# VHH binders against q96fz2, part 98

Target 1, 269 residues: q96fz2
Amino acid sequence: CGRTSCHLPRDVLTRACAYQDRRGQQRLPEWRDPDKYCPSYNKSPQSNSPVLLSRLHFEKDADSSERIIAPMRWGLVPSWFKESDPSKLQFNTTNCRSDTVMEKRSFKVPLGKGRRCVVLADGFYEWQRCQGTNQRQPYFIYFPQIKTEKSGSIGAADSPENWEKVWDNWRLLTMAGIFDCWEPPEGGDVLYSYTIITVDSCKGLSDIHHRMPAILDGEEAVSKWLDFGEVSTQEALKLIHPTENITFHAVSSVVNNSRNNTPECLAPV

## First folded at step 5 (VHH)

Design y21 (framework vhh_ozoralizumab_d1)
Fold by ESMFold2-Fast, scan of step 5:
Structure y21 (fold): chain B 269 residues (1-269), chain A 123 residues (1-123)
Amino acid sequence: as target 1 above (269 residues)
Amino acid sequence: EVQLVESGGGLVQPGGSLRLSCAASGFTFSDYYMYWVRQAPGKGLEWVSEINSGGDSTKYPDSVKGRFTISRDNAKNTLYLQMNSLRPEDTAVYYCARDYFDTEDYPEYFDYRGQGTLVTVSS
């Protein structure tokens, strides 16, 4: 996973993240640094994306089931990094393999501190290799969605006007992430950055790509991943596995260039 | 600062054996997955073995499985590759590599690799 769409306006995104805390109270996540949120149909590594994380990371005695939503840099910068410019990090930390997460220091240390987050997106993109050519076919991959105009699910065959209307009730893709906090050695604001955990592709996606992000399907999985105050690392890692509850459709090559940021990037073709 | 120094390459007849070593310095060796990667003349980079940080889990592609064995000595910061039943198609420059895989598709995206050691399998 190295390209996503997260284009919803802040207010729509916030409502899509409505949840219940441990005491059953309905809540919206509280924003941190909302000015850093940049909606886009075509987000690449090093850009900021919204993530959910436990309030307990910011407030000593907070209820660990309460959620903050914050933009974080895609590409984890370890807390020990000594250079002044994060772009000079010699490791690519865009993704973290589930099978090695407890062994690699860059991920094991923040995971041991409970620095689990849920990465939010409309969906993600993958490029299928086409036999006999160097060209690749991009696909947009996302949770199955429910139509609001008629009963049933939205799909590639639906009209463009119906696609424009679904964003108000879009079910966001919720991917398991790990974050870390880096304090610039020469001073400045603390940088929060994340990696997306990856797993073997499910059967449904195997013809497109052999790897997929670890998707947390449903509020119970999301809550357990975030709640580092009550759920141990060992228990949380049981949530990391492939899922078949996913759908996709082919998209235009417009998405290939990360500078293109229009609805055509995810429109069915 | 980070250094990987391969040794042990040379000329071997088909069916022969060779043991490669890699001396690592400038980082905490025991924290990293390590790899052996090779590049045959006129070909791309090919991953040939993987070992976890603790040394208790290894992985190989079918092309070398049963013939090559990767191992490590964390006390000595040294990685090894024992190559048995060598074939002409094993001729390549062999590199010791410290990972991170930045893309699952391309094993050539290693964090660091050394200068390499040439293995020639020829009669």
Scores: ipSAE 0.011, ipTM 0.178, lowest interface PAE 9.6, mean pLDDT 83

Design y22 (framework vhh_ozoralizumab_d1)
Fold by ESMFold2-Fast, scan of step 5:
Structure y22 (fold): chain B 269 residues (1-269), chain A 123 residues (1-123)
Amino acid sequence: as target 1 above (269 residues)
Amino acid sequence: EVQLVESGGGLVQPGGSLRLSCAASGFTFSDYWMYWVRQAPGKGLEWVSEIYSGGDSTKYPDSVKGRFTISRDNAKNTLYLQMNSLRPEDTAVYYCARDEYDTEGYPEYFDYRGQGTLVTVSS
C-alpha cells in the first residue's frame, strides 16, 4: 500500500472515529496537532495522514483504551536515525511485511514499546498490471459501505449523486500500523511517523495485486491493536491477517499522478 | 520467507562486461515484476532496470540504455543483468529487488532487496 485517500473534513473524520472506551463510555478521539491534517484524495508516502493511538502514549496514568487522533508522517523514521533531515533516510519504510516485522530492527523496537497505531483512510489504491503489457489499471479499495436509502452497499454502478452523499456516513478503512518517535539531533519537536503493515492479498483482491494492508475489521480488532497497556505484542499480532471484507472499483488514470487531488481520483469509471 | 541472492559482481576494466544473476526463492517468482537497482559510494539508490513478470517488457534509464540488458528465466527463478561497455561511473553495489507494491515505481519504495553484489569498474 503506497497510495490512499483521506479527504474528509476534520469534523466529519472525528465523528467517523466515535468509539467506546473500556468502561463503555461513548467518546470521540482527542486531536493532537489538528492543523497538520491535510485532507486529500491522493495521499503518497512522506505526507501526513491521521492515525489513532492510545492516550497512554502521552499520559502516564491514562486509560490505555482512550484514543488520540494525530497526523503522522507516512514513512517510519527510526528513533536511531542520526541525520538532521528525515527525507535523507534511504530505506523504504512505507510498508512493513507482517512475516518479517519481528526480524527488522526498525519495526521490532517500536513494536516492543507498544507503538501500535491505526491508520485511517477513505480507502487505498492499487495498480493492476495487465499481463503482456506495461499498462496498469488503478483500483480504489475500501470497506463495503451501506446505502441509507435502499438495501445493499454502495458500488461502482451508483450515480455520482449517490457518491456525493455517501461521505456523511462513510466507514473509514482502518489499517494496522507501527509508529516511532524521532528526536531531531539539532533540537526541535519530536517527529511521529508510521508504516503500514502488509499481508498477502485475499482471494477477492488477488486479480488486482498480490499484497494488501493488514486491515482491522471492526471495533474489537481496532481496540485490541491500540490497547498496548493490556494487549501484548504477541496477542496483537494475531490480528494481522488478510481480510475478505473489502470491495473495489476501477478508477481513472488521474490518480496516477500524486499531485492530482480531486474527487475524480476515486470516482468509478 | 522471501530471499534474493545476487552474484556475478567483481572488478572489471572500463569497456568490459559482467553478467549479474539473482536467485529468488520463497515466492512465486513468475508473478512479480523484478528490478535491478544500484547504490554508488556516497550516493542514493538508482533504478537501473525493470522487467515484466512474463519477461517481454523491459525499461532502462538513459544512463544505461543500450549497454545493459535485463532478462529472466521463470523456470529457474533467476533474474539476470548483462552489463556491457562498463564505465567507472557504473561502480556500485547492485541489488536485485522485488516490487513489494507497484506504487509509482520509484526505486526508493522497494522494500525487498537482496544483499547486493559489488561491481567495481577500474583499471
Scores: ipSAE 0.000, ipTM 0.219, lowest interface PAE 11.3, mean pLDDT 84

Design y23 (framework vhh_etentamig_d1)
Fold by ESMFold2-Fast, scan of step 5:
Structure y23 (fold): chain B 269 residues (1-269), chain A 123 residues (1-123)
Amino acid sequence: as target 1 above (269 residues)
Amino acid sequence: EVQLLESGGGLVQPGGSLRLSCAASGFTFSDYWMSWVRQAPGKGPEWVSEINSGGDSTDYADSVKGRFTISRDNSKNTLYLQMNSLRAEDTAVYYCARDYYDTEGYPEYFDYRGQGTLVTVSS
């Protein structure tokens, strides 16, 4: 996973993240740094994306089941990074393989501190190698959405105008992430950055790409991944596996250039 | 062992031209989208240009569009950047970059880049 869409306005995104805490109370996640949230149909690494994480990371004695939503830099900068400029990091931390996550220091250390987050997106993009050509076919991949009588099928919304009708009821994609906190050596604001955990692709996606993000399907999985106060690292890692509950459609090459930020990026072709 | 080796940089006067090359080894070059990325003194990295695996689709940063041309020769495992009408602001270390293989993603998130070649545009 190296490209996502997360275009919902902040208020719509917040409502899409409504949840129940451990006591069964309905809640909305509380924002940190909401001004750093930049909606886009075409988010690449090094940009900021919204993530969910436990309130306990910020407030001592907070209920670990309560959620904060915060923009974080995509591309984990380890806490031990010694240079002044994180753009000079020579290795890539956009994704973290599930099979080696406990062996790599960059991921093992924050994971041991409970620094688990859920990365939010409308969906993600992958590029399929096309047989008999050197072109790659991009696909938009997302949770199956609720069909309504009015719209019939969301896959039938073939234009940006029609797609705008489905966003108010859109089920956000929830991907398992790990974050870390980096303090610049010469002072300045703490940088929060994340990586998306990846797994082998499910059968349904194997013809598009051999890897996929670790998707947390449903509120129980999301809650357990976030709740580092009650759920150990070993228990949380049991949630990391391929899922078949996913759908997709082909999109135009407009999405290839990350500077293109229009509804055409995810419209069916 | 994956290796990307850039060459062709040097000192050139404003309005001049340079051709950069990147020799790739240790992987199937023809399977990857490739990019050029540059970093000017005191600034962060800037994506310059990309080319798909087959060489028939290219894109450019607005700052270089119409002046630079990216190309590749899959039979020689080599990526090129033809730079024309060079300006002082093009002064930078230029890096050849491979996109993330695991994600098949856009070259702006690179899984490997070379050591770079310095281009200085000055009178």
Scores: ipSAE 0.000, ipTM 0.187, lowest interface PAE 10.1, mean pLDDT 83

Design y24 (framework vhh_ozoralizumab_d1)
Fold by ESMFold2-Fast, scan of step 5:
Structure y24 (fold): chain B 269 residues (1-269), chain A 123 residues (1-123)
Amino acid sequence: as target 1 above (269 residues)
Amino acid sequence: EVQLVESGGGLVQPGGSLRLSCAASGFTFSEYWMYWVRQAPGKGLEWVSEINSGGDSTKYPDSVKGRFTISRDNAKNTLYLQMNSLRPEDTAVYYCARDYYDTEGYEEFFDYRGQGTLVTVSS
């Protein structure tokens, strides 16, 4: 996963993240640095994206089941990084393979500190390599959406106009992430940055791309991944596996250029 | 230090065969998808073949499908490309390349490639 859409306005995004804490109380996640949230149909690495994480990361003795939502930089900068410019990191941390996460220091250390997060998106993009050509076909990949009185159904046959009306009740994609905290050597604000854990593609996506993000399907999986106060690293990693509960449709080449930020990026063709 | 060292290139007649090898070191070879890519004189990079980490899934463009076969030996950290029925248009420098975990953009799909080995197909 190297490109996502996360375009919902802050208030719509917040409502889409409604959840129940350990005591059964209905809640909305509390924002940190909300002004750093930048909605876009075409999010690339090094940009900020919203993630969910446990309140316990910020408040000593907080209930670990309570959630914060915060924008974080995509592309994990390890806490041990000594250069002044994060872009000088010599290896790509946009994604983290599930099979090597316990072997790579950049991921093992923050994972051992409980620095698990859930990365939020409308969906993600992948480019299918087409047999007989070096050209690639982009696809938008997302959770199956529930039928509503407004849309009836959502599918590749729907017009681009109809797609713009489905966002009020959109089910956000919830991807397993690891984050870290980096203190600039010259001083300044702590940088929070994340990586998306990847797994082998499921059968349904195998013709599009060989890898997929580790998707946490449903509130039980999301809660267990976030709750580092009650769920050990070993138990949390059991949640990391391919998921068949996804759908997709082909999109136009407009999405190829990460500077394009319009609804056309995810509209069916 | 990641290293990929290609070998096996050379001059061959049209219709002939060559087997390219790529010796990998400095990383856990068995965990990466691998590619062969080529660059003909005066042209851009062209994807030639791909193989998954386990060696049981491969893909090719129509220009080489049925003529080229990619394979790997994870115990020896070696990638291979068997090239049959070679044509003058197959003349290129051939590189082995290590995959990104995921692509960033539509034309960025590997994070390291070797120095290459020259294949010349002429009569």
Scores: ipSAE 0.012, ipTM 0.253, lowest interface PAE 8.8, mean pLDDT 85

Design y3 (framework vhh_8pnl_2)
Fold by OpenDDE, second read of step 6:
Structure y3 (fold): chain B 269 residues (1-269), chain A 121 residues (1-121)
Amino acid sequence: as target 1 above (269 residues)
Amino acid sequence: QGQLVESGGGLVQPGGSLRLSCADAGFEVSDNYMAWYRQAPGKERELVARIYSGGDTNYADFVKGRFTISRDNAKSTLYLQMNSLKPEDTAMYYCARGGYDSYTLPEFDYWGQGTRVTVSA
């Protein structure tokens, strides 16, 4: 996964992340560093994206089922990195393979500390190779959305009003991530950054791309992944597998340029 | 899986310029990054420049504004414009593509065969 969409306004995004804690109480995640949230239809590595993580990471003795939402840098910067500039990393940390996650120090160490997060997106983009040509067809991939009588599919939103309704009830894609905390050698703010765990693609997506993000489907999977206080690393890793519960549609080449940040990026063609 | 093919290397005088090209038959717009590496005789392979899918770039400290990495998606080609070349820049230059699951330098998924750059008076 190298491109996502996360364009919802902060308030809408927060509401979309409503959850129940272990006591059954309805909650909204509390924001950390909300000013770092930058909505975009076209998110690329090194940009900030919102992730969910357990409150226990920030508050001692907190209920580990409580969630925080925080923008983090896409591309994990390991805590042991000694250079002053994260861009000087010599290896790719945008993704980590599920089968080798425990073999890589940059991922194993933070995972062992319980630094699990859920990366939020409207969906992600992948490019399909066209047979016989060098052309690539981009696709937007996301959770199936519930068709309410009033909420048309992304393709059926004929009016601005209908479009707003679609996004107000949008089910966010929830991807399994690992994050780490890096302290700059020269001082300054602690950098929070994440990697997305990848798996082999499901059958439905295999014709588009051979790999996909590890998607956490449902509140139970999300809760277990986040709750490092109660759920061990070994148990959490059982949640990491391909899912068929996805849909997709072809989009225009507008998304090819990461600088393009318009609704046309994810609009069906 | 497409082959990376470097070109544009050669012999130049100090202060001269070269433009390296890397044709990538497996070029994907979704690739996380592409990069130029170099290896001088008796030295380890080192990063020269990197360009991410988002267009962001980073350069090694020794570049000091002399080199520019760019990508043409339509041509599936990576470029390295090298100006103000120095004898110390003499090396084999390699193109690399970083996929989603690429981790470390030795584990890069895709490498070219390299093109030789020689800077000599």
Scores: ipSAE 0.025, ipTM 0.464, lowest interface PAE 5.5, mean pLDDT 87
Fold by ESMFold2-Fast, scan of step 5:
Structure y3 (fold): chain B 269 residues (1-269), chain A 121 residues (1-121)
Amino acid sequence: as target 1 above (269 residues)
Amino acid sequence: QGQLVESGGGLVQPGGSLRLSCADAGFEVSDNYMAWYRQAPGKERELVARIYSGGDTNYADFVKGRFTISRDNAKSTLYLQMNSLKPEDTAMYYCARGGYDSYTLPEFDYWGQGTRVTVSA
């Protein structure tokens, strides 16, 4: 996972993240640094993306089931990094393989501190290798969506005209992430940055790409991943596996250039 | 068994320019983390420049302002434009491609065989 769409305006995104805390109370996540949220149809590593994390990370006695939403840098900078410039990090921390997460110091250390987050996106992009050519076919990959007028999910077979109406009730893709907090050696604001955990692709995606993000399908999985006060690392890692509840459609090569930030990036072709 | 093939090295006078190419046969480079490394005789390989999947770039301090890394995705080719070359830039230059979720240098999918750059009068 190296490219996502997260284009919803802040207020729409916030409502899409409505949840129930441990006591069953309906809540909206509370923002930190909302001005750093930059909606885009075409987000690449090193850009900021919104993540959900437990309120307990910020307030000592907070209910660990309550959620904060905060923009974080995509590309985890470990707390132990000694250089002044995060771009000098010699490791690729855009993704974290599920099979080696407990072996890599960059990931094991923050995971041990309960620094689990849920990375939010409209969906993600992958490029399918086409046989006999250097061309790749991009696909937009996302949760099945419930249509406003129908009980069935929206998908690749649906009219493009119908897509404009689904954003108000769009089911955001919820990917398992690990974050860390890096304090610049020369002073300045603490940098919050994340990585997306990856797994082997499911059967439905195997013809597009051999890897996929670890998707947390449903509120129970999201709640358990975030709640580091009640759910141990060992228990949380049981949530990390391929997901079959996913859909996709081919998109225009417009998405190939990360500078392109228009609805055409995710529109069906 | 690398699919990466570097070219463009040669002998050049101080202050000259060279453009290195790295062809990635049968693979689109737009979605990968790629880098140029160099190794001077008797020294370890060091990172020169990198380009991330989204197109963002980063450079070692000793080449910043002089070298430019870029990609031509239609040709599946990575470039390193080297300007204002110095004798200290003399080295074997290698390109590397990271996998989808490669973590460290030893986990890169492919390395090229290298192309030699010599800067002398």
Scores: ipSAE 0.050, ipTM 0.454, lowest interface PAE 5.0, mean pLDDT 84

Design y4 (framework vhh_8pnl_2)
Fold by ESMFold2-Fast, scan of step 5:
Structure y4 (fold): chain B 269 residues (1-269), chain A 121 residues (1-121)
Amino acid sequence: as target 1 above (269 residues)
Amino acid sequence: QGQLVESGGGLVQPGGSLRLSCADAGFTVSDNYMAWYRQAPGKERELVARIYSGGDTNYADFVKGRFTISRDNAKSTLYLQMNSLKPEDTAMYYCARDGYDSWSIPEFDYWGQGTRVTVSA
């Protein structure tokens, strides 16, 4: 996964992340650095994307089942990185393989500290290799959506008002991530950055691409991945596997240029 | 899929040159993030040179000015031109490639079996 859509306005995104804590109380995640959230239909590595993480990462005695939502840089900068500019990191940490995550120090160390997060997106894009050409066919890949008479589907929106209704009840894609905290050597704010864990693609996606993000399907999986106070690294890693509960449709080549940030990026072709 | 196969290693005198090749039979042969590593007996594997998907290159200080990394996308081949070879360059040389264009990993998914370079009188 190297391109996502996460375009919802902050308030809509927050409501889409409603959850129950360990006591069964309905909650909305509490924002950290909300002004750093930049919605886009076409998010690339090095941009900020919203992630969920346990409140216990920020408050010593917090209930580990309570959630924070925070924008983090896509592309994990290890805590030991000694240069002043993270964009000059010579290793690409956009994704990490599930099968070697415990062998790579950039990921093993933060994972051992419980630095698990859930990466939020409308969905992600992937480019299908077409035989005989250098062109690839882009696809938008996302959770199956619960249809209502009020919202319909992406392909059913006829007017701007109807188009906006599609997103009111959108089920966000929830991808397993690992984050780390980097303190600039010259001082400044701590940088929070993440990587998306990847697995072999499921049967349904195998014709599009051979890899997929590790998707956490449902609130139980999301809760266990986030709750580093109660769920060990070993137990959490059991949640990391392909899922067949995914759908997709072809999109136009307008998405190819990461500077294009319009609804056309994810519209069915 | 795809396997990386290195070739071009051999015995050379100090000051000599060798050109290493890495054949990539994989599906995504154009602008992959690729690198050459080397490992001398009893030492850790170390980065020699890398080429990014956009074509930018980066070199370890100990080879800068002597080695040149390049690729031929039509032939699905990565090269390492090694000039002014020194005894310290003696090592097994490995080719490495990202698993896929869109998803990069801090250590490479695909490695070759290596080609041996010996620099001695």
Scores: ipSAE 0.000, ipTM 0.181, lowest interface PAE 11.5, mean pLDDT 82

Design y5 (framework vhh_8pnl_2)
Fold by ESMFold2-Fast, scan of step 5:
Structure y5 (fold): chain B 269 residues (1-269), chain A 121 residues (1-121)
Amino acid sequence: as target 1 above (269 residues)
Amino acid sequence: QGQLVESGGGLVQPGGSLRLSCADAGFDVSDNYMAWYRQAPGKERELVARIYSGGDTNYADFVKGRFTISRDNAKSTLYLQMNSLKPEDTAMYYCARGGYDEYSIPEFDYWGQGTRVTVSA
């Protein structure tokens, strides 16, 4: 996964993240650095994206089931990185393969510290190779959604106008991530950055791409991934697997250029 | 599964310039890191320069200020502009493209066959 859409205004995004803590109390996640959130239909690596993480990462005695929402840099900069400029990192840390996460120092160290996060998006994009041509067909991939006006899933048959209306009740894609904290050697603010864990593609997506993000399907999976105070690394990793509970539709080549940031990027064709 | 094809190498005198090109059979979206590596005889392949999705770049210390990596997404072509060439820059130069699931430069999905750069006859 190397391209997402996360375009909801901050207040709509916050309400979409309503959750229950361990005591069953309804809550909204509390923002850190909300001014760094930049909504876009076409998010690439090195941009900031909103993630959920446990309040316990920031507040010593916090209930580990309470959630913070914070923008983080896409592309994990390990805490041990010694250069002054994070762009000098010699590794591509946009994604982290599930099969080698415990073998790679960049990922196993923050994972051992409980630095698990849930990466939020409207959905993600993948490019299907077309036989006999160098052209690729982009697809927008997302959770099945309920129609705004009536119960029922949205799909490719719905008009573009119906896609504009659905955002008020959109079920956000929730992807398993690992984050780390990097302190610039010359001083300055701590940089929070993340990677998206990837798994083998599910049967439904195998004709589009051979890999997919590790999607946390439902609040139980999301809660267990985030709750590093109660759920060990070993138990959390059991949540990392492909899911079939996903849908997609073809989109236009407008999305190909990451500088294009319009609703046409995810509109069905 | 696109094929990378490097070109532009050749013989040049110290202080000279060369521009390497890498044609990417893919389309113009940048869904990964692209990089130039080089390998001198008897040595390991080493990173020279890379370009991230969105256009940010990173350079090895030994080429900073002399080499510039760039990408023309419309042409699906990666470039390496090499200025102030030194005898120690003599090597086979390779371009590489990683997939979305890459987490390390050495694990690129796609490598070219290389183009030879010789500084001094």
Scores: ipSAE 0.000, ipTM 0.230, lowest interface PAE 10.8, mean pLDDT 82

Design y6 (framework vhh_8pnl_2)
Fold by ESMFold2-Fast, scan of step 5:
Structure y6 (fold): chain B 269 residues (1-269), chain A 121 residues (1-121)
Amino acid sequence: as target 1 above (269 residues)
Amino acid sequence: QGQLVESGGGLVQPGGSLRLSCADAGFTVSDNYMAWYRQAPGKERELVARIYSGGETNYADFVKGRFTISRDNAKSTLYLQMNSLKPEDTAMYYCARGGYDSYDVPEFDYWGQGTRVTVSA
């Protein structure tokens, strides 16, 4: 996974993340650094994206089932990185293979500290190889959405404005991530950065791409991945597998350029 | 399975310029973590410049301000614009593409014989 959309306004995104804690209380996640959230239809590595993580990471005695939402840099910078500039990292930490996650120091160490997060997106993009041509067909890939009276345009051949009506009740894609905290050697603010765990593609996506992000399908999976106070690394890793509960549609080449940040990036063609 | 094919090398005098190209029929933007490496005679292969799928670039200190990495997604081509060339830049230049979730530099795929750059009076 190398490109996502996460364009919802902060208030809409927050409401889309409503959850129930271990005590059965309905909650909204509490923001850290909300002003660093930058909505975009076309998010690339090294940009910030919102993630969910346990409140226990920030407050010693917090209930580990309570959630914080925070923007983090896409591209994990390991806590042990010794240079002053994260861009000098020799590794590509945009994604983390599920099959080698416990073998790579950059990922094993933060996992051992319980640094699991859920990466939020409207959906992600992948590029399908087209036979007989050097063209690639981009697709927007996302959870199946529930039709409402208000958003009855889902699945219809529509103009972009009809698609905009579905965002009020959009089910966010929830991807399993690992984060780390890096303290600049010369002092300064701690950098929070994440990687997306990847798995083999499911049958439904095999014609588009051979890999996919590890998607946490439903609140049970999301809560278990986040709750590092009660769920061990070994148990949490059992949640990492392909899912068939996914849909997609072809989009225009506008999305190819990461500087393009318009609804056209995810509109059906 | 596409082979990366480097071109654009040649003999230039110090202070000259060259533009290297890397053609990739298998190129996709989601796998678009690409880099230029070079190997001087008798030395190990070293990273010169890289570009991430989002377009962010990173350069080795010895080429900053002189070299520019770029790509044309419509042509599936990676470029390295080399200005103010020095004798120390003499090397075989290779392009590399990272796999979908490549972790480390050694996981890049290298194809072809590279393109030779010689900077000499």
Scores: ipSAE 0.019, ipTM 0.424, lowest interface PAE 5.2, mean pLDDT 84

